# Miniprotein binders against q53ft3: the designs that were tried, part 110

Target 1, 195 residues: q53ft3
Amino acid sequence: MFGCLVAGRLVQTAAQQVAEDKFVFDLPDYESINHVVVFMLGTIPFPEGMGGSVYFSYPDSNGMPVWQLLGFVTNGKPSAIFKISGLKSGEGSQHPFGAMNIVRTPSVAQIGISVELLDSMAQQTPVGNAAVSSVDSFTQFTQKMLDNFYNFASSFAVSQAQMTPSPSEMFIPANVVLKWYENFQRRLAQNPLFW
Key: E = the ipSAE of ESMFold2; O = the ipSAE of OpenDDE; V2 = 0.75 times the mean of E and O plus 0.25 times the DockQ between their complexes.

## First folded at step 12 (miniprotein)

Design he1 (at its last read DockQ between E and O 0.93; V2 from the best seeds 0.78)
Fold by ESMFold2, fold request of step 18:
Structure he1 (fold): chain B 195 residues (1-195), chain A 97 residues (1-97)
Amino acid sequence: as target 1 above (195 residues)
Amino acid sequence: SDRERLIIKAKMAARWLRLALELARQGNTEAAKAAIEYAIRLLRRIEELATTPEEEEIVEQAIEAAQEALQLLEQGKPDEVEEILQEAIELLEELIQ
């Protein structure tokens, strides 16, 4: 019912159910991850009056899980972007996964989703620097991507007056989109937050 | 306490069964089955938390009703699940009280 997306990785759509109301995704090599997207697949909604509390967990120096509340997903807000780069050495928070204190490998973290009554979720407070990435943050990333594309493509633009009988139209050589896509992928692979 | 945890899980199980009712009415049999399966997992946990014979009896009846509803959906009989799911929901509401 949930998906988990990290830039440059395959989307995960098969959460491991670890309790009657708890689901996890493994995040190998989590130190290189800055943001995660948690979303509902749309195959089954939450029942009315329920939602999901989203947690991030990493192993401490003893290999014990440290869990931190990131925020929530609900039928009314079925996706959220969470910043986790500032959390990898943070202090743990209260969490419902405590009975699952399973030692993990040093490089594997988890995203945990606890399905709960909305009334229970309203009494919880996310860690302050984990901040649910707003639609404004996603909008800002999207706008920067569009600006990057515009700036790249416009450097190759040829005015319509130079090539065609409709002089008010602008044209782009056919391979510019591919060049931009390859450059953007390379830059994103080098630094997922270059935007 | 065990009673407080039982009530919370009973509320969640009832909500999953209400969703299963709506999904079955819409003809979404696979999602209805999944909702019932989530409810049954909660009911099994409620059974572990039950501390009185009354609580144990109610949850056992709710499990049997939910399992019957699941079997009817597996047999391709979605029109026959409404009353049995409603009975399971009423048992959970009694358990909450």
Scores: ipSAE 0.710, ipTM 0.897, lowest interface PAE 0.9, mean pLDDT 78
Fold by OpenDDE base, fold request of step 18:
Structure he1 (fold): chain B 195 residues (1-195), chain A 97 residues (1-97)
Amino acid sequence: as target 1 above (195 residues)
Amino acid sequence: SDRERLIIKAKMAARWLRLALELARQGNTEAAKAAIEYAIRLLRRIEELATTPEEEEIVEQAIEAAQEALQLLEQGKPDEVEEILQEAIELLEELIQ
């Protein structure tokens, strides 16, 4: 029913069912993980009015599990990306997984999915900044890339008075780069998927 | 409370069974079977949460119906599943009331 993906690792498609409504993936070497993708396999949808609450669990300094609600997956949103790197120092939240004696190796974290009624899910508040919209992440990356490029290019800008003659070299006016940047930014704002 | 948990699980089980019905009608037998299996797991938990003989009886009947439906799907008889699943759903609705 569920899959879990960490970049650079094999996809996990066999969650351990730990309860009638709860599934768990193990994440070994979790300290190296920045993002995790949780998704529905597409084999079985949620029943009407149901979805999945996605939790992250890692061992604290005492080896006790710290659970945090990352977000949700539903039939309408069958996949989600979560940033977990910043959560490794966060405070625990209420969770439905109880004191599951999951034999935890200190280096192993867990993704837990609790299948719940949507009404119950609506009452839960995910930890801040965990849920990363793929579109938002792309937009943010693109914007950062654009800014980086502009800053880099502009650092080489010289006035005509400052130029040394180099007849064999082609020059692009800085204004052209600026215009391109502005146009690109406008397009991105209008449609993040314009490319 | 245990009663609240029972009701929630019963609602969930009913929803899984309804999904199973829909999937069976669509000819997605494997998904329908899986949905029924999820419902049965929930029903087993409800059985553990039941506190009255009436609740126990209702849950037991629902489990039997769900198991029968699963068997029928395994036998390639999806057309016969609807009535049985509907019975199970009605039993759960009775349990929720």
Scores: ipSAE 0.756, ipTM 0.922, lowest interface PAE 0.6, mean pLDDT 88
ESMFold2, look of step 12: ipSAE 0.668; ipTM 0.888
ESMFold2 (binder alone), look of step 12: mean pLDDT 86; pTM 0.857
OpenDDE base, look of step 12: ipSAE 0.650; ipTM 0.884
ESMFold2, look of step 16: ipSAE 0.697; ipTM 0.897
ESMFold2 (binder alone), look of step 16: mean pLDDT 86; pTM 0.853
OpenDDE base, look of step 16: ipSAE 0.646; ipTM 0.882
ESMFold2, look of step 17: ipSAE 0.684; ipTM 0.891
ESMFold2 (binder alone), look of step 17: mean pLDDT 86; pTM 0.860
OpenDDE base, look of step 17: ipSAE 0.658; ipTM 0.885
ESMFold2, fold request of step 18: ipSAE 0.700, 0.702; ipTM 0.894, 0.894
ESMFold2 (binder alone), fold request of step 18: mean pLDDT 86, 86, 86; pTM 0.858, 0.862, 0.859
OpenDDE base, fold request of step 18: ipSAE 0.744, 0.752; ipTM 0.919, 0.921
ESMFold2, look of step 19: ipSAE 0.699; ipTM 0.896
ESMFold2 (binder alone), look of step 19: mean pLDDT 86; pTM 0.858
OpenDDE base, look of step 19: ipSAE 0.684; ipTM 0.897
OpenDDE base, second read of step 20: ipSAE 0.706; ipTM 0.905
ESMFold2, fold request of step 21: ipSAE 0.694, 0.709, 0.692; ipTM 0.895, 0.900, 0.893
ESMFold2 (binder alone), fold request of step 21: mean pLDDT 86, 86, 86; pTM 0.859, 0.863, 0.861
OpenDDE base, fold request of step 21: ipSAE 0.746, 0.749, 0.744; ipTM 0.919, 0.919, 0.918
ESMFold2, last read: ipSAE 0.667, 0.648, 0.698; ipTM 0.887, 0.882, 0.896
ESMFold2 (binder alone), last read: mean pLDDT 86, 86, 86; pTM 0.857, 0.860, 0.861
OpenDDE base, last read: ipSAE 0.746, 0.750, 0.733; ipTM 0.920, 0.920, 0.914

Design he10 (at its last look DockQ between E and O 0.01; V2 from the best seeds 0.00; counts 0 for: pae O 10.2 > 1.5, placed apart)
Fold by ESMFold2, look of step 12:
Structure he10 (fold): chain B 195 residues (1-195), chain A 97 residues (1-97)
Amino acid sequence: as target 1 above (195 residues)
Amino acid sequence: SDRERLIIRAKMAARWLRLALELARQGNTEAAKAAIEYAIRLLRRIEELATTPEEEEIVEQAIEAAQEALQLLEQGKPDEVEEILQEAIELLEELIQ
């Protein structure tokens, strides 16, 4: 029902069901992980009035799990990016995963998803600034792609004095590319989702 | 308390069964079966939490109905599950009371 993705790793689509309403993904080498994407596979939605509370767990110095609520996934928000870098070691908060999700090695963390009634989820407060705005990430990716294209296209620019006639080829003026770049960048700043 | 945990799970099981009914009506048999299986796992937990003969009887009947619905879907009979799923849902509504 759920997927879990870390940049540079294979997507996980086979959560371990550890209770009638709880699912986990193992995250080995969690210290190298800055962000985690949790998403619904699309095979089955939540029932109406239900959703998933997403938790992150890491082992403390005694090997006991420290659980923190990251946020939620629902039919209306079926994918979320969570920042897990910078989460402090320390005492856990109340959580539904109890002893059933004990971490067996110091280097393995877990993502836990607790399937719950929406009204139960509304009473919970996620830790700090775990959620990442998808608009900001999309904008950053789009800006990098835009810069990459412009740099590439500009590397082929030649002056009129350098041109050799080639009747079998079509050419575009460099100013057209520049105008497109400037217009796209302006529109992206006004509305990152315009394209 | 065990009663509060039972009620929460009964509400969730009923919602999974309502989803299964809708998925079966849409012809999405595999998703409907999965929803029933999630409901059955909740029902088995309710069975462990039940403390009265009335609760035990209701959950036993709900499990039987959900299992029958699952079997009908496995046999390719999605048009035959509506009544049995509705029966299971009504049993869970009684349990919540």
Scores: ipSAE 0.676, ipTM 0.889, lowest interface PAE 1.1, mean pLDDT 79
Fold by OpenDDE base, look of step 12:
Structure he10 (fold): chain B 195 residues (1-195), chain A 97 residues (1-97)
Amino acid sequence: as target 1 above (195 residues)
Amino acid sequence: SDRERLIIRAKMAARWLRLALELARQGNTEAAKAAIEYAIRLLRRIEELATTPEEEEIVEQAIEAAQEALQLLEQGKPDEVEEILQEAIELLEELIQ
């Protein structure tokens, strides 16, 4: 039902189902993790009126699990990116996993997904900064990426008169790149999450 | 909106001009010329989107500056291009505000 992805690691598609409505992923060496992607596999949707509350658990100084609400996944938003690197100092919230004796190893964090009513989820407040980029941060990142690509591509720009015949090479007119860029910018302006 | 489209294109044109400047500094004259040419094309499109005389004037001045820069590169004077390109960029920045 769910997948979990950490950059540079293998995707996890086998969550431990600890209850009928609760799933857990283990994250070894969590201190090196900045972001986690949680996503639905697309095999089983949430029941109507339900979604998933995504929690992060790390051991506190006493070795006790501290659970924090990161955010949500739903049928309408089947994936989300969360920043976890700054959560070590956060206050624990009420969490649905508290009664579960989950064997924890030092340095292993957990992602927990609790299937809950959408109405109940709406009453919950995720920890600050857990949701990656505000629309603004994403837009900025995208813009920087686009600029980088544009700069890179443009560095190879030559006029037709300057081209050396190379039958083995395919050429893309610069105007195509520009059109793409314009279209992308337009789409981004309309909906930063258009993709 | 037309204004939004204008701003987007102006930003793009400015980026091309900045790239041209950097390419010129690196001695890649051919690529610099190409970048300027693309900027000019964008500027012409911006001109079509301009709704005020002030916007039209700014765009026209930017086109002139870009064209001058292109001519200088064609003449083998890359050292003189920096000031002109910078002027064009500043004009576009004014347009975006």
Scores: ipSAE 0.005, ipTM 0.204, lowest interface PAE 10.2, mean pLDDT 81
ESMFold2 (binder alone), look of step 12: mean pLDDT 84; pTM 0.835

Design he11 (at its last look DockQ between E and O 0.53; V2 from the best seeds 0.58)
Fold by ESMFold2, look of step 12:
Structure he11 (fold): chain B 195 residues (1-195), chain A 97 residues (1-97)
Amino acid sequence: as target 1 above (195 residues)
Amino acid sequence: SDRERLIIKAKMAARWLRLALRLARQGNTEAAKAAIEFAIRLLRRIEELATTPEEEEIVEQAIEAAQEALQLLEQGKPDEVEEILQEAIELLEELIQ
């Protein structure tokens, strides 16, 4: 039902169900993570009047989980980007996960999703600075993705003098990729939602 | 209290069953089955919270109805599931009272 994405890592689409209404994703090496995207896969919507409270958990000095409310996902807001870089040493918030969801190593944090009635969620207050606007975060994500693609593609560039004839293969001139990259960056800066 | 937690979970189970009814009407059989499965997990928890024979009987009947609806969907009979889902929802509404 849910997915979890960290930049530079494989997307997770198989949350561990830890209770009838609770789901968890593991985040190894959590100290290197600054943002997490939580989203609905689209396979099953929430029932009317329900949604998901999203929590972040890290192990304290005793190895016990410290849970903090990040925010929410709903049918009307099916994806959200959360900043967790400032949450790795604070006190926990009131949460529904209990001790049953104990992290087994000091370097693994968790994202928890609690499926709840919207009325219950309306009474909860997320920790400050956890939510990030989708436009700002998607712009940053998109810029990093564009840089990564360009660096990867350009690493295979060869000059015409270095080419080996291969009639069964199709080729794209490297300059086409560069022009596309530059045009996409310009359009993204002018209208982040054009794509 | 156990009664307050039971009521909350019964409300949630009813909402999952209403979603299952809508999904079945739309022909989304796999999503409808998943919604019923979520409702059944909630009903099992309600069963643990029940403290009176009346509560126990109502939740048992709701589980049986939800399981029959799930079976009908697995047999490819989504047209036959609507009445049974509505019965399960009405049992949950009675439990909430």
Scores: ipSAE 0.667, ipTM 0.886, lowest interface PAE 1.1, mean pLDDT 80
Fold by OpenDDE base, look of step 12:
Structure he11 (fold): chain B 195 residues (1-195), chain A 97 residues (1-97)
Amino acid sequence: as target 1 above (195 residues)
Amino acid sequence: SDRERLIIKAKMAARWLRLALRLARQGNTEAAKAAIEFAIRLLRRIEELATTPEEEEIVEQAIEAAQEALQLLEQGKPDEVEEILQEAIELLEELIQ
């Protein structure tokens, strides 16, 4: 359902589901990360009237997790870029992940996505400066993200004859990924803020 | 409150089931199954939040309906899923009232 991308790193498409409505990505070496992209994979949309609240968690000086609301993803805005480099000194607020026993490793931050009603999301206030506002920066970053994802996905492409049977795994045809890429590029060119 | 949480989750579950119905109609069976599975996870949480026998019964019936719908999709019978999903949605609406 969700993907997470850090520039210069491999895309993550396998979120850990930690609750019925919550997903988590691990971000190793988070201190070197300036921006993170959270995006919908396009496999499953949000139900009508629902979206995702995106949170960032880092360890505080005591090693306790501090969660901060970065922003939102929705069907209308299926991806977002967040600046996390300046968030390391913030005080934690109440967050939906607080009651969850999420195993943390030192130097590993987390991106959490809480699937929620849009009405509830509207009442929340993201931390300041987390959302990337510049259209040009956004477009450039998005293009890099798309290229990274496409390159990553295509690196695993095999012909049907080369496939090893794995009944427990789902496979996505390469042409689906390509079509998604092309469609996304087209929409981005038409309106860089379509998402 | 637990009741408020129950209602919120019930609303969410109903929305997932409605999405599943739409996806099934569109022939997107895999996405429909995933949506149903999401709803079932919410329903299980609702079951834990239920405080009355009536609530427990409604949730149990909704879970059964959702599971049946999932099974039908796995069997390649999307046309038979609509009625069952609608039943599950109605059960959740009853729970919200």
Scores: ipSAE 0.531, ipTM 0.838, lowest interface PAE 0.9, mean pLDDT 84
ESMFold2 (binder alone), look of step 12: mean pLDDT 86; pTM 0.860

Design he12 (at its last look DockQ between E and O 0.73; V2 from the best seeds 0.60)
Fold by ESMFold2, look of step 12:
Structure he12 (fold): chain B 195 residues (1-195), chain A 97 residues (1-97)
Amino acid sequence: as target 1 above (195 residues)
Amino acid sequence: SDRERLIYKAKMAARWLRLALELARQGNTEEAKLAIEYAIRLLRRIEELATTPEEEEIVEQAIEAAQEALQLLEQGKPDEVEEILQEAIELLEELIQ
């Protein structure tokens, strides 16, 4: 039902269901992660009047999971970008006695989605600086990136009369890039999360 | 309290079953089955929260109805599922009241 994306990593689309209404993605090496995208896959919508509360979890110094509310995904806002870098445990709750007697190993952080009634979600307050982007901003950024790529690639287009022989080089027709751009742009406008 | 949590989950289960009914009417059989499966997971949790014989009986009947609806969809009989889903929804509304 959900996906989770971190820049430079493969998208995760197989959330672990940990309760009847709760889903989790593991984030290994989470200290290197600043932002995470959470989105609905589009296979099934939420029922009317329901949505998803998105949380970030890390173990505190006692090993207990702490769930911090990042924000929401709904049928009307099916994706969101959240900043998590300011939410990591920077200062441990370790006291000197415990630190002297134990070995700490890295823990995996988690992104959790709790499926809730919208009325209940309206009463929840996300942690401050977590929400960074809207779907509109994501779509605008992606459109600008596509335009930039197309303009860059097109600036190298030459007719065959202009081409210098280079038998070891591989070439593609310029119209292949144009067709890809047009198809990708059409699909993005229909569903920003199709890929 | 367990009663408050039971009511909250019953509201959610009913909404999943209403979505399943709508999806089945649209011919979206695989999506309807998924919605019923989510409802059943909620119903099993409601069963654990039930504290009275009346609550236990109602949720047991709702589970049976939802499982029967799922079976009918698996058999390719989406036209036969509407009454059974409506029965399950009515049972959940009884729990909520």
Scores: ipSAE 0.695, ipTM 0.892, lowest interface PAE 0.9, mean pLDDT 77
Fold by OpenDDE base, look of step 12:
Structure he12 (fold): chain B 195 residues (1-195), chain A 97 residues (1-97)
Amino acid sequence: as target 1 above (195 residues)
Amino acid sequence: SDRERLIYKAKMAARWLRLALELARQGNTEEAKLAIEYAIRLLRRIEELATTPEEEEIVEQAIEAAQEALQLLEQGKPDEVEEILQEAIELLEELIQ
């Protein structure tokens, strides 16, 4: 139902369901993470009148988990970007995931999604500065993701002479990837919210 | 309170079942199954929160209906699911009254 994306890392599509209405992603080495994207996979929508409250947890100075509300995802807003780098010094509680038996390590933070009624969500107040509201921050994040993908894909580029016959595999010319990248950058520059 | 939690979860379960019904009508059987499974998980929690025999009975019936609906979808009979899901929804509505 949900995905989680950190720049420079593989997308996570298998959340741990810790309760009937709660899902968790692990974020190893969270100290290096500035932004996290939470999104719906599109396999199943929220029921009418429901959405997801997105929480972040990190260990406090005592090693106890601190949960903070980052924001929300809904059918109308199926993805959101959150800045988490500035939250590590904040205060919070263990709610709503505090009662859950979640295995934690000191270097691993968590993204929690609580599926809730929209009416209930409306009563909640996210922590300040968590939601990426600036176009600049969004653009920077997107560019970083694009660069990461391009670098990753290009690292596998080989000449035709270097190709090993693999009849079961499909190959994409490197120039196609480059063209895609250039086109995407152009679209992003024209409208950062083109999708 | 436990009662408030029960009502809240019942509302959620009902919404999942309504979604399942819509998905089934559209021919999205796999997604409908997922929605029903979510509802059943909520129903199990509601069962644990139930404090009266009446509540327990209603929840049990709702679980049975939801499971039957799931089975019908597995059998490729989405047209027969509507009545069963509606029954389950009505049962949940009794809980939230």
Scores: ipSAE 0.428, ipTM 0.790, lowest interface PAE 1.3, mean pLDDT 84
ESMFold2 (binder alone), look of step 12: mean pLDDT 86; pTM 0.867

Design he13 (at its last look DockQ between E and O 0.78; V2 from the best seeds 0.00; counts 0 for: pae O 1.6 > 1.5)
Fold by ESMFold2, look of step 12:
Structure he13 (fold): chain B 195 residues (1-195), chain A 97 residues (1-97)
Amino acid sequence: as target 1 above (195 residues)
Amino acid sequence: SDRKRLIIKAKMAARWLRLALERARQGNTEEAKLAIEYAIRLLRRIEELATTPEEEEIVEQAIEAAQEALQLLEQGKPDEVEEILQEAIELLEELIQ
């Protein structure tokens, strides 16, 4: 029903259903994660009058889970980007996940989704600054990804004089990568949703 | 309280069953089955929360109706589930009252 995406990682589409109305995704090495995208897969919508409350859980200094409400997903807002970097030392909030299993590895956090009536969700207040504009966060994410790709590809660039003949290898001129990078940045700045 | 939790779960289960009915009418058997499965998980929790014989009997009947509807969908008979799903929804409305 749900998916979870972190930039630079494979998308997760197989949430663990841990209760009749609760789903979780594991986030290993969560300390390197700044943003997470939670979205509806499209396999089934929420029934009318229902939606999902999205929580982030990380282990505190004692290894105990600390849960924080990030925000919501609904049929009208089926995907959301959440900033979690500032939450890794924040205070916990009231949450519906009760006595969940303790996270065993210090670097593993969880995203929890609680399926609820919209009336129940309206009484909850997310932690501040967790939810971000999907357009602004996408643009920021994509620019960081493009910069990383360009720097990575450029680190393999060689001059004509440096190339060793290797008939089984294929080469891409560095300016092709630069042209793609510049064109993509221009298109993204003009229309962040052009793709 | 157990009664407040029961009512919330019953409202949610009824919402899932209404979605199932809608999807079955549209011929979307896969979504209808998923909706019923979610409703049954909620109904099992409602059964744990029930504190009176009346509540227990109503939820047992709702589970039986939902399970029969699921079986009919698995048999490729989506046009036969409407009355059974409506019965389950009405039982849940009684729990809410």
Scores: ipSAE 0.708, ipTM 0.900, lowest interface PAE 0.9, mean pLDDT 80
Fold by OpenDDE base, look of step 12:
Structure he13 (fold): chain B 195 residues (1-195), chain A 97 residues (1-97)
Amino acid sequence: as target 1 above (195 residues)
Amino acid sequence: SDRKRLIIKAKMAARWLRLALERARQGNTEEAKLAIEYAIRLLRRIEELATTPEEEEIVEQAIEAAQEALQLLEQGKPDEVEEILQEAIELLEELIQ
């Protein structure tokens, strides 16, 4: 039902079910992790009126697990990016996973997903700065990337009269790059997840 | 409270069963089965939370209905699960009242 992704690591698609409504991913070497992506696999949606509360657990100075609410995933928002690097010094509790017999090892953090009613989720407050605005951030990143590429490519643009003969080189008209850029922008605007 | 927890889980189970019903109608048998399995897990928890014989009986009946529905789906009979799933949902609604 759920997947978990850390940059530079293999995607995790097999969560440990620790309760009827709770799933856990292990994150080894969590100290090196800045962001975590939690997403639905698409095998089955949440039932109507339900979603997932996403928690992060790390050992405190005493070695006890500290759970913090990061945010939520829903059918309408089936993926989310969370910043966890700044949470390691935060305060938390054992809830809602504290009653679960979860094997913990040093240097291993956990992502917990609790399947809950949306109305119940609405009463919960995520820790500050954990939730990265997924859609906006993604769109902004993509736009910046596109702009960077376009600017880079355009910096090499010359007129035919300005071209130095180089039979070994292939040249692409600048208008082709522009058309690609425009088409990509259009597609991105229509569906940010068009790929 | 345990009662509150029971009600919440019952609502959740009902929603899974409704999803199962919808998926069964659509011919998505695998998703329907998964949804029922989730509901059954919740029902088992509800059974543990039940404090009265009436609650226990309702939950037991709901589990039986859900299991029957699952079996029918395994047999490739999605058209026959509607009534049974509806029964299970109604049982849970009774429990929520």
Scores: ipSAE 0.177, ipTM 0.652, lowest interface PAE 1.6, mean pLDDT 84
ESMFold2 (binder alone), look of step 12: mean pLDDT 87; pTM 0.882

